VH-VL binders against o60147. Designs and how they scored, part 23

Target 1, 175 residues: o60147
Amino acid sequence: MLEKNKYLYIFRHIQTNQVLLSQGNVLKKTALFQLPYPLQKPVAPNGMRPAKLRKDHWVPLLKVEFPNESMFQSVFMQLLNYRKYRSVQPLTSDLLKLPIPVRRRKIMRQEVPNTIADLADILNKEKFPENSVRLQLSDKSDSEYADWPPSVQIDSEEIKLSRGFREKTTVDEAR

## First folded at step 13 (VH-VL)

Design vb11
Fold by ESMFold2, fold request of step 18:
Structure vb11 (fold): chain C 175 residues (1-175), chain A 122 residues (1-122), chain B 107 residues (1-107)
Amino acid sequence: as target 1 above (175 residues)
Amino acid sequence: QVTLKESGPTLVKPTQTLTLTCTFSGFSLSKYGVGVAWIRQPPGKALEWLAHIYWDDDKRYYPALKNRLTITKDTSKNQVVLTMTNMDPVDTATYYCARLRYYDSSGYFDYWGQGTLVTVSS
Amino acid sequence: EIVLTQSPDFQSVTPKEKVTITCRASQSIGYYIHWYQQKPDQYPKLLIKYASRSFSGVPSRFSGSGSGTDFTLTINSLEAEDAATYYCQQYDSLPLTFGQGTKVEIK
């Protein structure tokens, strides 16, 4: 079979920290279907789907190069499943006790770390050859959100912004 | 690669203060996503969470024991210290330190130390 | 405080048979439950996190299921090295609590 796509791109929203997965470094409008429709309060704002894709609101978070397309497809689908499973869960009882502004801030701050942790969890369970998966981040400190298996090689070069005006990702301190 | 090890006295007299040190390697407690917890287990009984401290210095204690417990960290030494005052024979247990992994506003203990048995008796 | 009640407290099981351990929470805890194995004279080891996600390196014979208040740990074909005490743990609400344990022995 001809090699097609072996790259995973992950974007974050600059204001809500929602995360989108992509096969390319430019988001397609259909990526918005990864986000659920608007939900009843007190659910997090990160469950809300924007009416349209504003590409200037989404910045690169990370890129992964896999050895081949089938490994990419497996990891991509698992990431979507991890997020879907998490998104249908109720918030913790302790989180629901917090004032709404505090609760929203905590939820916003954990979407990026949660996604990176999901990726690492999947890669730790897979039996990939040593250094066969190359990970490149827009901010290398984001690698600290998870423990990485020997199969992952973290690129020393950060992702350059692909287009539009964007702010770099920052390390999230909330929990 | 992640390891944790408990150290401290194994015999303590009633009313004394217990000080336990958790020394860890393979991760940093100054970076997002981790904490260190103390969990104890009386002989033949269930596990009981005592306290934990997160990377941002947020500290939580078991409510019934909070006035007896203090948890602190020294990130430069990769250490977390638990002190427990006014020890009683019922506090005889194996004391573990464990890494608490933060995820989805919750957490679990992915790596544990070997534990240290602390006996409280005259 | 959330109470986790495990069933049974003890079971003796023939090798290769299926083992089922249940954990019932005193209130709904979503999927915020984790399972640990503690072999005799050893420290606990994480098996399952967030109800159904196996931890890295855990044999595929271990699985978890459930949500809300009722959770199950399953060993689909018991091996001799699986003789241990199993604990569930919740972090839906502080204080963190563990179940009382289920001791599994080889018959």
Scores: ipSAE 0.790, ipTM 0.892, lowest interface PAE 0.8, mean pLDDT 87
Fold by OpenDDE, fold request of step 18:
Structure vb11 (fold): chain C 175 residues (1-175), chain A 122 residues (1-122), chain B 107 residues (1-107)
Amino acid sequence: as target 1 above (175 residues)
Amino acid sequence: QVTLKESGPTLVKPTQTLTLTCTFSGFSLSKYGVGVAWIRQPPGKALEWLAHIYWDDDKRYYPALKNRLTITKDTSKNQVVLTMTNMDPVDTATYYCARLRYYDSSGYFDYWGQGTLVTVSS
Amino acid sequence: EIVLTQSPDFQSVTPKEKVTITCRASQSIGYYIHWYQQKPDQYPKLLIKYASRSFSGVPSRFSGSGSGTDFTLTINSLEAEDAATYYCQQYDSLPLTFGQGTKVEIK
């Protein structure tokens, strides 16, 4: 029995640059629990978890294709752990010295790069087979946020968006 | 593959100005999260951070040496230049350039040049 | 500036033994600390970033731990090629600073 490919999607909030991890291209409401509590290190200027998931506020950042469930689960869990660990760390002293508006801007800007860097770091550690993982980005230049191991094949094509800012599917193309 | 290489004079007289160039490849100094730093090491001593420059041309200097240091970048040439004025024998050291990765409002040096020994002597 | 104090300054260790190097910060720096290895007459190489994340290509015998003010670099089983000086470095606050280094020699 051949295992089916598994897909990790990372979505970005169009205003706050917060990121959510998703198994598959459909965000679930439970994904919001990935966002830190207000008392934790803020990921966004307002540091608040949205009360409800508005799909129209989230766009695909990247898609990772894994050849099996084991690889997917490993990377997925590690990503969550990385983010969690980072979220409980204090802000750097230098960051705290900055005016609040400047600090907020910096925090907003770093979430996406940090997440991409985390992904690359995890994949570098896992030492998966060469070209066994396929990475597709909404912006190909985002790949420059990290150094990627040989196990990662970066797709030359960018993710296409459809209604609701989700990845364009074959069904969407037919419409 | 990421590479960095330092170039410049290996002998400088006291009071003269040192100019070092870091030439790098495998990355560009135009993308968020990338910087280049200069770090020196006197013979038999510990490492000392001098300065670094980020992709957005933001510059940071070691405070005690700030008035003597200038760091600039030429993204098109993949070069970063460090100038240090009023050199003294105490400034004798191996000078390294290194890539700085900016992460979580912090940073680390993941790739280094081989370093160049600069001797300050009359 | 933040002062990083390493301990010990020097270790002479037999191969296959466990090596522990500590780095203490003068103030809490979260996990914003990194470890470098510098072999004789070579440039420093990154080993561990952000206290516990191994850099790519680093052997599994190297590990890092700690948070706040106290950090540890561990070599689980020392190999001859591990003879080097090890440095911790912080980026919690500018200026960036290094520890004084810990020299590890093979006995």
Scores: ipSAE 0.893, ipTM 0.950, lowest interface PAE 0.5, mean pLDDT 93
Fold by OpenDDE, look of step 14:
Structure vb11 (fold): chain C 175 residues (1-175), chain A 122 residues (1-122), chain B 107 residues (1-107)
Amino acid sequence: as target 1 above (175 residues)
Amino acid sequence: QVTLKESGPTLVKPTQTLTLTCTFSGFSLSKYGVGVAWIRQPPGKALEWLAHIYWDDDKRYYPALKNRLTITKDTSKNQVVLTMTNMDPVDTATYYCARLRYYDSSGYFDYWGQGTLVTVSS
Amino acid sequence: EIVLTQSPDFQSVTPKEKVTITCRASQSIGYYIHWYQQKPDQYPKLLIKYASRSFSGVPSRFSGSGSGTDFTLTINSLEAEDAATYYCQQYDSLPLTFGQGTKVEIK
């Protein structure tokens, strides 16, 4: 339990690419409150808050290990704030000019990169000690979505969690 | 470390075509959210965006100059090339290439080259 | 295109004084504005992105605020090395545009 306190897991929805933040490797139902209230039926792929947490719909994006819980909490809250702030801002005029289906697709594609960029921004601001933060990605190439400060050590190994918050099996690796 | 450097002729005659190359390092122009832009600045004047190219080879041009501008990338060489046709003395400026970071369907220029002064004169 | 109008065009300021630069957009652009610093004979450097987020390595004396049409860059305590021209830039819509610049000189 103590280890849970310093680990940030970020998950993405397999269809909508919505992002959830988690303290620990298991998403709690309360994590869904991070998503906006649905205007319509609260079911994916509408891109709104699902009524239920379906573990099989979420895959780990990255894992961040902090030196302590305090640092974790700071970054966690800031991530939420960044996302919230972004969500209440108007869309760019150019985006608004696009047909709704096209716009939605573009928005869906940017959620993961935006979140990673936010994380990098926050960590750049926090000025943690060098190599004090360990970043492990499900897909190593996702690290390229941002420039990382010296405080971040990118792990050469990918996270071992898979869909359903379980460890990857040989079958999973083959997919 | 991210670096960009402009190269090309510093003197161009009127009506000729300017070709500038931006050579960069520290990042790849193949991943989502990265682009390279060209911005120019006439002596003593403000900055003017000209064009940029995204990782997916999508291109954007300043409308008033669109017919004169071509931007291309060679990802394998980490180069972006800007061509501008029919150069005029009014096009005399320092030309910068900069990395574009795409974020929230928007973007900013986080790293710049030192710029190259291009003088258009007969 | 979106026009960004900065104010003032020029400031001569004593060191340690507060500097405020405003940028007004011709239309609402949310928070899609960035600030750049350009010192004489140098290339522009990113200071603030998306109205209020400081870029890496930027001193804490620099801050940005605003949303919609009115934005502000603030230097809380001007240092001698802050003599430069500052530009706002929008990415709400294409074409991308810059403000006309605000030149800050040290008295």
Scores: ipSAE 0.848, ipTM 0.920, lowest interface PAE 0.6, mean pLDDT 92
Fold by OpenDDE, last read:
Structure vb11 (fold): chain C 175 residues (1-175), chain A 122 residues (1-122), chain B 107 residues (1-107)
Amino acid sequence: as target 1 above (175 residues)
Amino acid sequence: QVTLKESGPTLVKPTQTLTLTCTFSGFSLSKYGVGVAWIRQPPGKALEWLAHIYWDDDKRYYPALKNRLTITKDTSKNQVVLTMTNMDPVDTATYYCARLRYYDSSGYFDYWGQGTLVTVSS
Amino acid sequence: EIVLTQSPDFQSVTPKEKVTITCRASQSIGYYIHWYQQKPDQYPKLLIKYASRSFSGVPSRFSGSGSGTDFTLTINSLEAEDAATYYCQQYDSLPLTFGQGTKVEIK
């Protein structure tokens, strides 16, 4: 259980493409506070923050294994800060020129790529040892949203988690 | 490793059409968030953005030159082509292609080709 | 179009000294500004993205700051290899535009 503290999970909302960060594979209710307030720059239509965490609405996007919890915490906090900073910036003038429905779609689509890019950017700055960070993606092609430093080893196998946030086991197959 | 390389004529006569090809490797133009741009630099002067094309074939042009510029991509060949019509000596410049990384509804040029000097002269 | 005005146009600086280059936008552009370094007879290289984020491989002596209309590129201790022309570039709106450049020479 203690070993789970070195794992970063990023979840994506199946409808809004909003992103939540998690220490370990269990998404906590408090994770919803990561989402912007309605008055801030929206990452989804109307800056939506669900009132209740519906675990079945969130799917794992990627898993990152760090050498230790300290490294995890550093990256985790930096990711939150990146997102916060981005959320308080004004929208680009070009984006504001677009019709609202088009704008909303663009904003919604970019959340996952932005988050992945943020992760790569942070890891590039941290200069961790080569192949010390293991990245596993639900869709391997998502790794193309960024350039990764030598510290990151991308797993050849995709993450195999159910919506219950657990790996498929023989026990699950027997049910 | 990301690489880009410009190719095309280095000498063009006035009124002729310039065709430049950017051949790249280390990435593809089929994934969200990637584009290729053309930027030029007259000798001893500043950089000037000309055009760029995104993964979804969305194209953008410098307005003052829009009627002279055409940008296209061939994803299968990892190539982007820029055509510029009615060349004039004032268009003499080093022409660069660069990878455009899309982020937060904006973008930056993270990798560049070495550039190719195009001289427009009779 | 958005006009980016850099200052100064030219600096001659002693090694180990601090260098400050400013870029002013004709209108507010948030943090959608980037900095490039171009050494003589070379292609431009990305230094800073989105006002303050260093690109991979960029030495720690380079930093960026600012928001809105006023931005700064800082070299906290100039090295001989830093002799170059520096450009700011905005992507708040099309067309994309660059500053006129700041040439930094070593005394």
Scores: ipSAE 0.897, ipTM 0.954, lowest interface PAE 0.5, mean pLDDT 93

Design vb11
Fold by OpenDDE, look of step 20:
Structure vb11 (fold): chain C 175 residues (1-175), chain A 122 residues (1-122), chain B 107 residues (1-107)
Amino acid sequence: as target 1 above (175 residues)
Amino acid sequence: QVTLKESGPTLVKPTQTLTLTCTFSGFSLSKYGVGVAWIRQPPGKALEWLAHIYWDDDKRYYPALKNRLTITKDTSKNQVVLTMTNMDPVDTATYYCARLRYYDSSGYFDYWGQGTLVTVSS
Amino acid sequence: EIVLTQSPDFQSVTPKEKVTITCRASQSIGYYIHWYQQKPDQYPKLLIKYASRSFSGVPSRFSGSGSGTDFTLTINSLEAEDAATYYCQQYDSLPLTFGQGTKVEIK
């Protein structure tokens, strides 16, 4: 039970490429609150945040194992802050020059690499012990989105999870 | 480890064409969000962006020099080549190649070559 | 093109003092500005990306702030090794442009 507290899972939405952070491999409905409503950067209909969590629409992007929960919490919060900050910034003028459909596609494409880059930036700043952080990606090539510090050991095997895990909720129980 | 190195002639005569090669390692120019740029700096002057090429072979040029510049890549060789035609003494500068990080929003140059001084003189 | 104007052009500073360099954009560029350090006879090195994010290996004494049109690079306590010319650079729109540079010398 306590083991999950040191594991960061990052999930990607299969359609919108939105990214959710999770402590452990089970997505909670509260994870949706990670998604902002920036009017300037709409990725999903009616803003960035879906009304309901469809866990089956989320696939693991990567898994990070930290030495302890404290390190996890630090990185987790920083990731949220980086994402939040980015979400409230205006789009570049070049993007604004593009037709809305093209702009949307470009915005959708950048969430995954941005998140990975954020993670690497945070880990570079934290200066964790060498090989103390274990990184496993669903697509090994995604590691190339960033330069990783010595603290990060990239696993040679890709994660096997194909979908996000669902928590049993009262709604699920009613089904 | 990311490295870039510029190579080419250090002396060019006016009206001639300059060809510079950037050889890099530690990354692939086939990955999304990666590019290579050329930036020059006249002696004692500021930096000037010239051109860059993206992973998907898309190219951008400084407008005022666009007709003189050509940038190409050979991903298999990890090389990017810049050609600049009709060189003039005013083009005397240190020429740098640098890696561009770009994720369809903004870009920055995180790693640079040491630069090569190109002098245009008769 | 977007014009970046740095201020001041030159600073002579005593070690351990705080250094502040400003970069003003001719138009709002959000946070899409980056800072580079170029020491004499060396190539530029990335210091700060996206206005406030430190690049790997950059000492903590370096920080960046700002949004919109006004940006600041700060060196909290100047070290002798920090003597260099600093450049801001924008990627809000093409063409990419740099500031004219701020030369920092040690007194």
Scores: ipSAE 0.782, ipTM 0.901, lowest interface PAE 0.7, mean pLDDT 91
Fold by ESMFold2, fold request of step 18:
Structure vb11 (fold): chain C 175 residues (1-175), chain A 122 residues (1-122), chain B 107 residues (1-107)
Amino acid sequence: as target 1 above (175 residues)
Amino acid sequence: QVTLKESGPTLVKPTQTLTLTCTFSGFSLSKYGVGVAWIRQPPGKALEWLAHIYWDDDKRYYPALKNRLTITKDTSKNQVVLTMTNMDPVDTATYYCARLRYYDSSGYFDYWGQGTLVTVSS
Amino acid sequence: EIVLTQSPDFQSVTPKEKVTITCRASQSIGYYIHWYQQKPDQYPKLLIKYASRSFSGVPSRFSGSGSGTDFTLTINSLEAEDAATYYCQQYDSLPLTFGQGTKVEIK
């Protein structure tokens, strides 16, 4: 049998900064169920609608390499639960005082930092071995949204954005 | 790894201006997601937020004290400075600086300085 | 300005027993409440953020719950080192406010 590391892939929408989690290097249509915004209400709450799954609008935000499936599944499930918990809360009273266009912009600007902070909070609470989890970001400055535990090794190279995630294949490695 | 430390006078006469400096290390105040706040605690009393400044220079003050407070930052020195004018004996308190972590349009204080007691008396 | 009212102001508790501290907000504050521990002559330390999320390194005996206006901090089995004053803090709206504190002592 073959044993391989497990990857968590996180994508952001280039226009709205909405965030999707994926087990694979491509997004499935069902990933849109992660988004808490209504598709069909006549009035969009806080001006927010779910972004569409269009292949050229979702770019890599980060990827995380876990040494095994158990660690990956634990973190993936917790990250979804963190988002769900946040999504069912009312916005702050101060945010609700703002006009909807301003409110929408603030909501969009914070989802990437919030997701990265959630990931770091989960990893800080987990009892993973030192340097066992490898984090690669598309923009290394995004690591500043959180404090990282010793279990996390931040890759010195950024993910290069061209057409989403570019994973090597056995064909590429044989050449 | 993250540390904050308050410095400034410990004895101030009524009507004088208090200047406190928070010197910090282990994080940058030029990057998204952090601020530094000043919080005071009169002896035996509860905590009272005074002001904070964010990475983008957004500044907020306790409304009743707004005309007495000025908060500024110097990111090259890793410092935040609070100035409080017209000090009165009721302002006698331990003054803390703390890191304010921004998340979900809100924030909490994850790291605190040791505090400095400022006594206002003649 | 949002007022946070803690209850009780003071409690003396036998070791290993459960401690419950409540914080009641003067208006709904969602989950935008945080809890701090301040031991005598020390600076405050973060315990719980966003109602129920423990801060890193906080013992599992500490938990938070609640939403809206009514929140609790629970110590499920009091240890000697837990003797401290506990504060809730909101940032649903400015100005940031703290509760008046709850002092917990060992019997």
Scores: ipSAE 0.793, ipTM 0.895, lowest interface PAE 0.7, mean pLDDT 88

